# Ledger of designs, part 3: VH-VL binders against SWR1-complex protein 7 (SWC7)

Target 1, 125 residues: SWR1-complex protein 7 (SWC7), of Kluyveromyces lactis (q6cpf9)
Amino acid sequence: MSTQNDSIALLLLQITLYHQQELAHADSSLSLDELLVEPIVDNTVVEKFTSHSMVQIYAPELAPLNIRSIKGLISDLFTNTNIQEPKNLITLANHYYSERLNYLQEEKIPELIQQMKDEYRKLAE
Short names: E, the ipSAE of ESMFold2; O, the ipSAE of OpenDDE; V2, 0.75 times the mean of E and O plus 0.25 times the DockQ between their complexes.

## First folded at step 1 (VH-VL)

Design e09 (framework fv_enfortumab)
Fold by ESMFold2-Fast, scan of step 1:
Structure e09 (fold): chain C 125 residues (1-125), chain A 123 residues (1-123), chain B 107 residues (1-107)
Amino acid sequence: as target 1 above (125 residues)
Amino acid sequence: EVQLVESGGGLVQPGGSLRLSCAASGFTFSSYYMNWVRQAPGKGLEWVSYISYSGSTIYYADSVKGRFTISRDNAKNSLSLQMNSLRDEDTAVYYCARKLYSRGFYPYYMDVWGQGTTVTVSS
Amino acid sequence: DIQMTQSPSSVSASVGDRVTITCRASQGISSYLAWYQQKPGKAPKFLIYAASSLQSGVPSRFSGSGSGTDFTLTISSLQPEDFATYYCQQYNSYPLTFGGGTKVEIK
């Protein structure tokens, strides 16, 4: 990821993928869209996923920051958006990026969504 | 023109209180993390506190924890620092500073600074 | 806390001189280091981020280098407006910490 905004979106999507995996183990009938019906970030998932090694893999631009700073940024993204009633985390992530198009290529968001879908398909195997 | 203007500094006795304000103009204040940084006479810079753009995330230097409270009013484009139980070592010029947005919402380097307001704590 | 040590604390130089300022971190900070310039009675001015990236509007005679624990700020040909105190700042972790400053003064 070339920018910190890209790294944040990838980290958020990987956090939701991790949570989807836990939900899919409980109910394999759920589709990807149904698993992402609201912002599904809680402290346990964040703490588990923002361990040093996971941040280095999924969000290397964020690796130099401590966990407290990363949690603060994630919390801010989920609580400070002008989108009313976000349908799911993908919608929230797209809204976040739309506000920062000057710093991002439009094709980056579809690539991240496609990556997430590919990872979900691997879980089904 | 992007500007930050501090006010509220003055002379106060140890144990007293002061409230500093920072007025922002020329940019979308509600989109930026904000910092307070201070500088004691003849000494270097010391980071004091930050507040996220929504106000939901706040952090303090250990030297001011429990005594200082950072807050913001996005409708009025203003940042505040309430300073209680002031000590001689709190004597400094206090700057408000904006985090550089283009590198995400992290408050770790500051691209725009105010002119500073002087706080003197002396008996 | 990460401690930032600058050297020298002051340097006397003439216009046209090459000036090098060193900043050392007590632990690894990758490239998460910024440089600031402060003139007497004025607020600090942002110069460099990510150890080596110049802020828009900063003259090309300023350059930064380094990674990990050792960093340098170089002014290739000192100008009259460059006499100031320079500070490094790590942004790898909280609390944010600054170096003690290096004063570049007239010889």
Scores: ipSAE 0.000, ipTM 0.511, lowest interface PAE 14.2, mean pLDDT 71

Design e10 (from e06 with heavy chain V99D K100S Y101P D102E I103W T105K G106Y Y107L K109E A110G; framework fv_enfortumab)
Fold by ESMFold2-Fast, scan of step 1:
Structure e10 (fold): chain C 125 residues (1-125), chain A 124 residues (1-124), chain B 107 residues (1-107)
Amino acid sequence: as target 1 above (125 residues)
Amino acid sequence: EVQLVESGGGLVQPGGSLRLSCAASGFTFSSYYMNWVRQAPGKGLEWVSYISYSGSTIYYADSVKGRFTISRDNAKNSLSLQMNSLRDEDTAVYYCARDSPEWLKYLYEGFDYWGQGTTVTVSS
Amino acid sequence: DIQMTQSPSSVSASVGDRVTITCRASQGISSYLAWYQQKPGKAPKFLIYAASSLQSGVPSRFSGSGSGTDFTLTISSLQPEDFATYYCQQYNSYPLTFGGGTKVEIK
């Protein structure tokens, strides 16, 4: 996502990851491992992302996007993010989390660093 | 929609106490930092206190430190301000204000939603 | 503590006028500055964050600029509904501090 900041990318990946975990929990026929590589974008992901205050503040141009456009954004993250690990929602979220952490460490905000680490641990589990 | 509703204000004698409450609805309260801001009659805005989304970090204005206690109950979507040893200069409208969500504290800050306020009058 | 100073304290202007309000910080706050609008008897409304970013739903006639210590809020073409007191607020460090406010009175 060349037109978005790392925090918006992390938000989109987090929303998608949480949604995938809920889908896998609700339906045992859905493999979480497979969903992490081939993410599902439905109205739940679109609504949660586009209505989020972060999008309204930092990326209001993304608010009117639909399923097709959001799928495109996630596809762009898979294509354009340079990591050594195989790409999936977790490894991409890890990448953007690290970018975010580096940004906060440059600004020396200890409380937010700890809060972000705690939230990330919940996400990764 | 996002709503913040304050209550608990009233008339109290100097040296007395009051407990203010703020009921939050329409958003995930447990993900947001919260603040209390006050405004004396005919005066400007004065920041009073801050609490992090988890309740682990708390800050106070020097004028209220040691007398006021901010707290939150995330299960009940409620923010509180316990005010002890009240003084005439604490007379003000007290507002509950929503700050940034936990993921965006550094990048997004500002009080994007405010309650309508509750009036505290400290006098004999 | 960071002291925020606003000027003018009040201004009377006609509909259609360009109104500029200034806010000065006693020390550098980068772009960690918000602007609020307060109408008589109402709670403040969030207008601008990060010195220049307009909150969703705020009319485009409002704009903010500045960094470091000197900041401005501009209303390019004043409307009747813009009668209000405007406050700047730094969020660079705690304690958070507000400016004294600028009252805009429509002639």
Scores: ipSAE 0.000, ipTM 0.531, lowest interface PAE 12.5, mean pLDDT 83

Design e11 (framework fv_enfortumab; at its last look DockQ between E and O 0.02; V2 from the best seeds 0.00; counts 0 for: pae O 11.9 > 2, placed apart)
Fold by ESMFold2-Fast, scan of step 1:
Structure e11 (fold): chain C 125 residues (1-125), chain A 125 residues (1-125), chain B 107 residues (1-107)
Amino acid sequence: as target 1 above (125 residues)
Amino acid sequence: EVQLVESGGGLVQPGGSLRLSCAASGFTFSRYSMNWVRQAPGKGLEWVSYISSSGSYIYYADSVKGRFTISRDNAKNSLSLQMNSLRDEDTAVYYCARGYSSSWYRSYYYGMDVWGQGTTVTVSS
Amino acid sequence: DIQMTQSPSSVSASVGDRVTITCRASQGISKWLAWYQQKPGKAPKFLIYAASSLQSGVPSRFSGSGSGTDFTLTISSLQPEDFATYYCQQANSFPYTFGGGTKVEIK
């Protein structure tokens, strides 16, 4: 259960993170460093997250969420994730990535580890 | 043996069209962003276009916007550049180049790690 | 668009010399600068990313530094295979822009 929640949190953080990079790279007036701490959440983030196969299969109750609700989920991750590093989308994503990777390593499921790494690459590009 | 091979260059008159192709081998093409970069005779490098791994995000230099179309076929491991309304100033060696990806940032923050040998386009009467 | 100014445009050097090439951005680009090496008739080779990160397989005599607007590429002890043209490229935002290049030629 918690491993599924960590996977969904990671997915939301990755989608939000890569969207900030798209915005900042296309518009030089936007500071990526600022967006990593106070991200812009628009319909692109909402649609990518709610339509994702992981959400459709493992968290279908999240499919009808709107911009306000997704902002709330992201805010909750910033508030409730306990890390030593300063909190931003990258440090939060790395935390959940590491938690998920540790779980899969303990279960000795190398195929799923490779699939996870592939999905990370796919979201980044 | 990661490799990119361009083809399709040639001599064309102003106002004409050419289609460049780039064949990828030795890596999972569908997981990497791709770029076209050109270099006029005796001049420096000029970025032309970017396409994300899925093809969902596309960007062009202002000098080619509306005339050039970048596309990819992940099933065939190929990248294309359709060049219409060619001008004398489009004369250059055209390189395809793979986006480097290293961490939580999208590849377009890092630069291009693998380049083809280039294909020559000459626009002249 | 972000303009990248490289200096010098050319430098004559001997094997064993320390060579420094500079690159200036017309506005802040954080650390998002790459360096490439190009030999005559060949495609560019990726050397450095994120201003200071050396690409795997690139000799340790190459190093990059800088942030914001001012960047340098240093070759600590020039080798015969290092005679080439070097380009910086900003990757902070589209469109990507390259410096004009610095030709490192044998003295």
Scores: ipSAE 0.492, ipTM 0.838, lowest interface PAE 1.9, mean pLDDT 91
Fold by ESMFold2, look of step 2:
Structure e11 (fold): chain C 125 residues (1-125), chain A 125 residues (1-125), chain B 107 residues (1-107)
Amino acid sequence: as target 1 above (125 residues)
Amino acid sequence: EVQLVESGGGLVQPGGSLRLSCAASGFTFSRYSMNWVRQAPGKGLEWVSYISSSGSYIYYADSVKGRFTISRDNAKNSLSLQMNSLRDEDTAVYYCARGYSSSWYRSYYYGMDVWGQGTTVTVSS
Amino acid sequence: DIQMTQSPSSVSASVGDRVTITCRASQGISKWLAWYQQKPGKAPKFLIYAASSLQSGVPSRFSGSGSGTDFTLTISSLQPEDFATYYCQQANSFPYTFGGGTKVEIK
């Protein structure tokens, strides 16, 4: 499981989710519950995602993507993410958020702790 | 301690202007949407205006559109409400209120979790 | 605009009583409803969001339910500190709108 892929997936889902909330707030005919399953992906989502510093620094190959490609990425997240809960923008985003926390707890933090112990042993010699 | 403090209320004549301020402390102001809500003497609550965390999305109640202007200064942790062309029906206690946000994503569908103690505006001929 | 209608406008109850307050929206608002408590001379206090989720620090005797247009706030065992006016607020769409309030008076 790649931490950068999870972080980029989470970013796209967050940008998309917050945009749906704003659309539904501005237009009472739009149902947030429906948008969470079938989000409106417009140029606002595309511009916020592709211009985001996280994309430009960690996934620059995604920066030139057009709206059709960004819709495809979102569709892939819905299709390919394995979760127990019914899939929507919130449950998918929660999944990637939890995977990032698990990485920190199970891999990165223990590695840093062991590196600190090794450095202390060298100093004590 | 998370705190909001309103100021700038007072007595004005109909047609006059007043500028309300709200000072925020104890939290990262720039991460939260903000609202103004008012309460006329002996009456219920009435939402007045909303501004997103960045200031990019702004909404007003119909009763104040064109007369009131919400703004924020994220560097100074302050929210403002410029009130022009004041009417008798604008007499109220005005509260600033922070939009609720979950721990990892913004959601303004959840109401307003932190309120100031209010500042009183009286419009009287 | 979505009109929010609260009932009753007031209720008198004794300590220990179960109190139920209703809120009806003029259009469907899914679960996007909040409840607030306001004591005289004070700002509103956030109680419940998303119809049924309790804010941190709110006693478990408070509960909310409902979806669509019909919502309830229940105080399962009224305490002396619960005398206040209670407001519902829809957060589905702008403009945000509040119910007219329900005053709970403890005998």
Scores: ipSAE 0.006, ipTM 0.604, lowest interface PAE 10.7, mean pLDDT 86
Fold by OpenDDE, look of step 2:
Structure e11 (fold): chain C 125 residues (1-125), chain A 125 residues (1-125), chain B 107 residues (1-107)
Amino acid sequence: as target 1 above (125 residues)
Amino acid sequence: EVQLVESGGGLVQPGGSLRLSCAASGFTFSRYSMNWVRQAPGKGLEWVSYISSSGSYIYYADSVKGRFTISRDNAKNSLSLQMNSLRDEDTAVYYCARGYSSSWYRSYYYGMDVWGQGTTVTVSS
Amino acid sequence: DIQMTQSPSSVSASVGDRVTITCRASQGISKWLAWYQQKPGKAPKFLIYAASSLQSGVPSRFSGSGSGTDFTLTISSLQPEDFATYYCQQANSFPYTFGGGTKVEIK
């Protein structure tokens, strides 16, 4: 449950980050460094996020969210995520990526290995 | 000189297909989002499709969703619109338009600052 | 979808007149609005963003104001070359939508 939320958070951050990169690339008046701290959340971000298969499958309650709600989610990630380094889209994304990686290494992969062993045992019987 | 030149328009029967092209010159094409906008005879402007600078974000008007496909080749400085299952109501002048994101006074904006001359699509029996 | 209601649909004016065009969004669009000018037989031309952002090549007589749902394009002193059809367009949400247009005609 919480792990799925972390994945969704990471997705949102990645979408938002990528969008900032595209904006900064398209408009020389935009500072990427500033956008990483105060990202532009427009309908492009909202539509990309809410239409994403991961959201629709694992967090369907987020699919109908509007731009204000998505801004709120991003704001919450900035305010409520505990990291030691300065908070920006990159450091936040790295944090959630690390959390996801830890989960996979310590929980998900071992679980899959166990399941594989069980299946092998059943086949051997 | 910054320029967009549409081509590919013509007369087609209902249910037919047509592929429009837009050739960009005078600017770094890969830095800008692109749009297709159409205008029926004697009518107003109707947004048709959007594609981000990298092509990662794509959106369509409901009226063309499932029938039209927008694409871009940044190496060739070209934008395309594949139109399938054409209807009478698709009859229009089709414009390719460059999207421009801007930030002024900590406000965010988006507009279409460069337009092609348009290419005419006529769907008729 | 966000509906853009543009008014008036047409206006007759003389050179030197002050012309005001209004665009109302069916829901809040912040400042994600652009204005365009189109002359007969020509492609639309970008004019200004909602908040009168500095745009090279656009005469100072054109100004934009508004935020949220109500927006206004003002031509302070109409010139002969300003007779055209004007459109507003929201870029807050997909699908992007245009106003119905306002034709500025010679009185």
Scores: ipSAE 0.000, ipTM 0.614, lowest interface PAE 11.9, mean pLDDT 89
ESMFold2 (binder alone), look of step 2: mean pLDDT 93; pTM 0.951

Design e12 (from e11 with heavy chain G99D S101G S102D S103Y W104L Y105W R106L S107H; framework fv_enfortumab; at its last look DockQ between E and O 0.02; V2 from the best seeds 0.00; counts 0 for: pae O 11.2 > 2, grease 18.92 > 18.9, placed apart)
Fold by ESMFold2, look of step 2:
Structure e12 (fold): chain C 125 residues (1-125), chain A 125 residues (1-125), chain B 107 residues (1-107)
Amino acid sequence: as target 1 above (125 residues)
Amino acid sequence: EVQLVESGGGLVQPGGSLRLSCAASGFTFSRYSMNWVRQAPGKGLEWVSYISSSGSYIYYADSVKGRFTISRDNAKNSLSLQMNSLRDEDTAVYYCARDYGDYLWLHYYYGMDVWGQGTTVTVSS
Amino acid sequence: DIQMTQSPSSVSASVGDRVTITCRASQGISKWLAWYQQKPGKAPKFLIYAASSLQSGVPSRFSGSGSGTDFTLTISSLQPEDFATYYCQQANSFPYTFGGGTKVEIK
């Protein structure tokens, strides 16, 4: 499902972005501004992503991926995501976050509300 | 009603131990990184320690490394600082402080937006 | 460690004066600088983050500028409640470090 794919992409971007912040805070020779465009992907990113419950439950095929494959997924997000702004970890994350919110507001929540209305009417009879 | 309230300060002998606590209320504690900052009498501010929102990343000032331990309990909305092997130079007002950040993407880099009123630690023979 | 040099160490000023406080970092810190105000016996109050962004509730007479190594805090028209000590702090990397403070007092 595209919704699960967007949520998994968002998770990977969030884990990667948080890690860049930690690296830059620990090492003053690293610049967050540069890492947002060319992130360092190491075993910490890989382990946090592949062990995450969202991956285990909704994308179990990604759980055995190695560092080279995870680097490839991040590169694909930079290459293939269509946005108007200059691409970095933040603008990519904003894109997937916004797409997730739109899905919830326009498709899933109205569907759930209708299901709740149908169940309430059934019980009231 | 965002609040941080420190407790546990007092008079202690050199070489002694003390545990400071910080109770958080009015915000989602588990979303924020936290700091301890101290201020010796008549002196400026000195950062002491940092702990990330999940507790996975912890950093200390060199002056306290190996003697102080920061921890948090997100279920109880509490931050702690265990202080061992106390020295005269540890005499200060100790503040807990919430690390400000864009809770969506940037969790650091902005400084500390919410401070407690401090608890006084006096190390004296 | 990144050293933060703050000047002047004190300034005597009158209500209505423009006050400028400077802060210099020993290494580039991009825009990752915060400013705090502290009154006697109180915790620091967060004023400015990311060099120039005002925290909610901070009066517009406060402004910050700079990037890299050189930063300023300006109070455009000093008010009685602005007499305090001001600190800069780099948030670029650990350890977080503060300037030595600038005491703004009544002339």
Scores: ipSAE 0.295, ipTM 0.762, lowest interface PAE 3.0, mean pLDDT 90
Fold by ESMFold2-Fast, scan of step 1:
Structure e12 (fold): chain C 125 residues (1-125), chain A 125 residues (1-125), chain B 107 residues (1-107)
Amino acid sequence: as target 1 above (125 residues)
Amino acid sequence: EVQLVESGGGLVQPGGSLRLSCAASGFTFSRYSMNWVRQAPGKGLEWVSYISSSGSYIYYADSVKGRFTISRDNAKNSLSLQMNSLRDEDTAVYYCARDYGDYLWLHYYYGMDVWGQGTTVTVSS
Amino acid sequence: DIQMTQSPSSVSASVGDRVTITCRASQGISKWLAWYQQKPGKAPKFLIYAASSLQSGVPSRFSGSGSGTDFTLTISSLQPEDFATYYCQQANSFPYTFGGGTKVEIK
């Protein structure tokens, strides 16, 4: 896939991952390990993803999606991503991050690699 | 050089108030969650409070809930702890500490990698 | 709240000894446990995260193991600079909680 599609997939995975961490950290009865495989998708995930500048600029057709549609996109990533490791939000995010790094490395754009790392650290919330 | 420097400690009477500050330098403060941890004389470590990188998520130890308020100013690279209704048992060295992330995918869960030198709070009549 | 029980509270040891410190959580915390070293008058130093991952710059004689509720910190061959108090901390959920500490002191 294109680097833009990989970036949007990575964005969705990161937003979903950070939301699971907030839920599990606030509530000790929730297991992060379980949520990494069966994530909770609520309006927080939907609003953060659909309002993100990357979605507004590069994937505006995704802006009007609701909870069910976002769950569908995440499910599609679990089904269609070809990786050796057991699938969870972290291993999927690693895959898309590695694909993007490999693409940028091939294109010799080191400044964009650093920018990408910085931007995804900001998604902690 | 990554540094955290606490200030604002001192001697205060029971029922009084004190505001602690923590100045961060050498890293992008706005990308890290922060903690306050205290240690009473001759006692162990006690976690006091957490604030997420944007300030959206805040948590407190039960012993300080309703009396202490954590806040941050990302433009000034500063963390604060407003302490009200101070009690003798609040006497401790107070440390600010940065959450560690070994990988880009988990914004906490790893513990605290950078600590300040601490500022001493003594609550005594 | 998740309670962390650390044992022993103190251990007397000689240089070259193998030292083992145990930490138990009152609830399952997966691998989300950190270990710290603290010397008198100093801030804690980060040693180990995710139960078994050694922080950069920490000597290889330190190792961590365990998952769920039972965790161990091992120093394979104690050095003079290792005499300190060690703390475990669960990072699984709020509130974060620390063990009571283990003082490793000169025999």
Scores: ipSAE 0.333, ipTM 0.775, lowest interface PAE 2.8, mean pLDDT 88
Fold by OpenDDE, look of step 2:
Structure e12 (fold): chain C 125 residues (1-125), chain A 125 residues (1-125), chain B 107 residues (1-107)
Amino acid sequence: as target 1 above (125 residues)
Amino acid sequence: EVQLVESGGGLVQPGGSLRLSCAASGFTFSRYSMNWVRQAPGKGLEWVSYISSSGSYIYYADSVKGRFTISRDNAKNSLSLQMNSLRDEDTAVYYCARDYGDYLWLHYYYGMDVWGQGTTVTVSS
Amino acid sequence: DIQMTQSPSSVSASVGDRVTITCRASQGISKWLAWYQQKPGKAPKFLIYAASSLQSGVPSRFSGSGSGTDFTLTISSLQPEDFATYYCQQANSFPYTFGGGTKVEIK
């Protein structure tokens, strides 16, 4: 058993975050601090996310999503992720980094170890 | 239509053997891990066995370990449970259930999402 | 093995009532928990994942919460078709284990 939801969420957040940074650099009228809280989600974000190999492999059902759906996903991450304030793209990303790390350490790696043990046992029989 | 259909149940004497089958249709069987779950009359659910999509990893409940053998034929979309040395306490409705995990709006969910109708095994003298 | 303890074992409620079912794991199972609904004479039906309401065909009145060891299934407004037995199941590690079940009965 494994989950890639944290990775997928993190990917979306990373893509979105990077895009905000680029936007803020390109347009001085945009405040990065504000964009971190209310990010601009456009076709660039959608294209990068939906075409990403991680999405194609682990969450192909997200591949056909449009801009409205992606906005909804991001909004959902802001709404439903339980983290300490302040809540923004950076702190959200950090949260999902942590979640992914915890999953790998506490679940995925032990699972793989168990699988290896199972295979070894089979070979020893 | 996604469907699982169990068969092979019946009345057997203690110490006897029985082979259950589960026919899968409506989905790519080889992509999904499968479970056997049983329910004694008037009792709760009890997990019996798990087999990974490829059949490489198999797990059993302690109550059936050494007596039951789970197997699958992906070419035939079939799951099997060979039950040997049957005991009175093995009397139950046996369900095959698909092990499923997926994403919805970046949220991973897991469950045995498809169940057969069940087949009844009665062990009695 | 991980033991799953459900409470209450049974609850009498009326249509429209808020029903809460709890499931406690003997050790941490992260969020690897599933809830099932079973009606008499029928196979169990997958209901929801641990802390989610995301399941096709499942009414929004069903919601799950919790992580680690304590989990809750909530039916915000009980409907006539909701009278059934509910089970939690951990999938954190093998062997998979189910809770003892909670029967939601008509008051």
Scores: ipSAE 0.007, ipTM 0.612, lowest interface PAE 10.2, mean pLDDT 88
ESMFold2 (binder alone), look of step 2: mean pLDDT 92; pTM 0.945
ESMFold2, look of step 4: ipSAE 0.021; ipTM 0.669
ESMFold2 (binder alone), look of step 4: mean pLDDT 92; pTM 0.945
OpenDDE, look of step 4: ipSAE 0.006; ipTM 0.596

Design e13 (framework fv_enfortumab)
Fold by ESMFold2-Fast, scan of step 1:
Structure e13 (fold): chain C 125 residues (1-125), chain A 123 residues (1-123), chain B 107 residues (1-107)
Amino acid sequence: as target 1 above (125 residues)
Amino acid sequence: EVQLVESGGGLVQPGGSLRLSCAASGFTFSRYSMNWVRQAPGKGLEWVSYISSSGSYIYYADSVKGRFTISRDNAKNSLSLQMNSLRDEDTAVYYCAKDFLGYTSWGLYFDYWGQGTTVTVSS
Amino acid sequence: DIQMTQSPSSVSASVGDRVTITCRASQGISKWLAWYQQKPGKAPKFLIYAASSLQSGVPSRFSGSGSGTDFTLTISSLQPEDFATYYCQQANSFPYTFGGGTKVEIK
């Protein structure tokens, strides 16, 4: 249960991070460092996230959400995630990925871990 | 099984060019970011370049910026490194390396490496 | 750039010994550190990721620890096949950087 929620949080953080990197690459006036702590959430983020197969299958209640609701989810992740490092999209994504890996490593399920790696890589697109 | 096979290394004169290739098999190439890592004779490992799964995001070590170009062909499961304006300090074994997790936000680790191809820049 | 400093540069050890290799980052990298093993003439082999997570197929005698700037690779009981050079790598930010390596050689 919590593992599915961590996967969805990871998906949202990854899509948001990728979008910030794309924006900073396209517009040199945008500071990636600033976007990592105060990300821009627009229809590209919303559409990529809500149309994703993981959301459609495991969290269909998130599919109809709009920009404001998705911003709220990201804000909640910043507020509720407890890490020692300064909070930004990279440190948050790394935290959720690490939590999921630690759970799987303790269960000693190497095949499932490999499948999950493949799933997470699809998020970059 | 995962396999990465490099080719294209050789002896080249300073200022010359070489194109390295890496043929990937045993995994869904289009879903993983790829890297080149080199090792000079008797020295340690040096990361050279990264390319995202789609090819849209590319990064280089400062030592090779403006001279090397990384590219990929997902339809052919192939990674390439075009090396221009070669210098003696570019002499190394060049490894094709697969990203363990994918994109940089997850941490870049190299779970599979090719056997390497040797590049020697000498007159 | 984040500089990675490994110590020692070499260590002479016997089969059955506990071997400890350290790696220090010039700035905080959280847990985003990997360890690799390289035998002469061969490509590096992935051992450990996220500072302490053992890669599938790697013997349990290998372990990693640390966070922030100070990291350790431990081989609890050295075997003949473990004589190699070991490298740490920070996975926190571009450009990705490796330590200078620690050669574990036979006494």
Scores: ipSAE 0.000, ipTM 0.540, lowest interface PAE 13.0, mean pLDDT 83

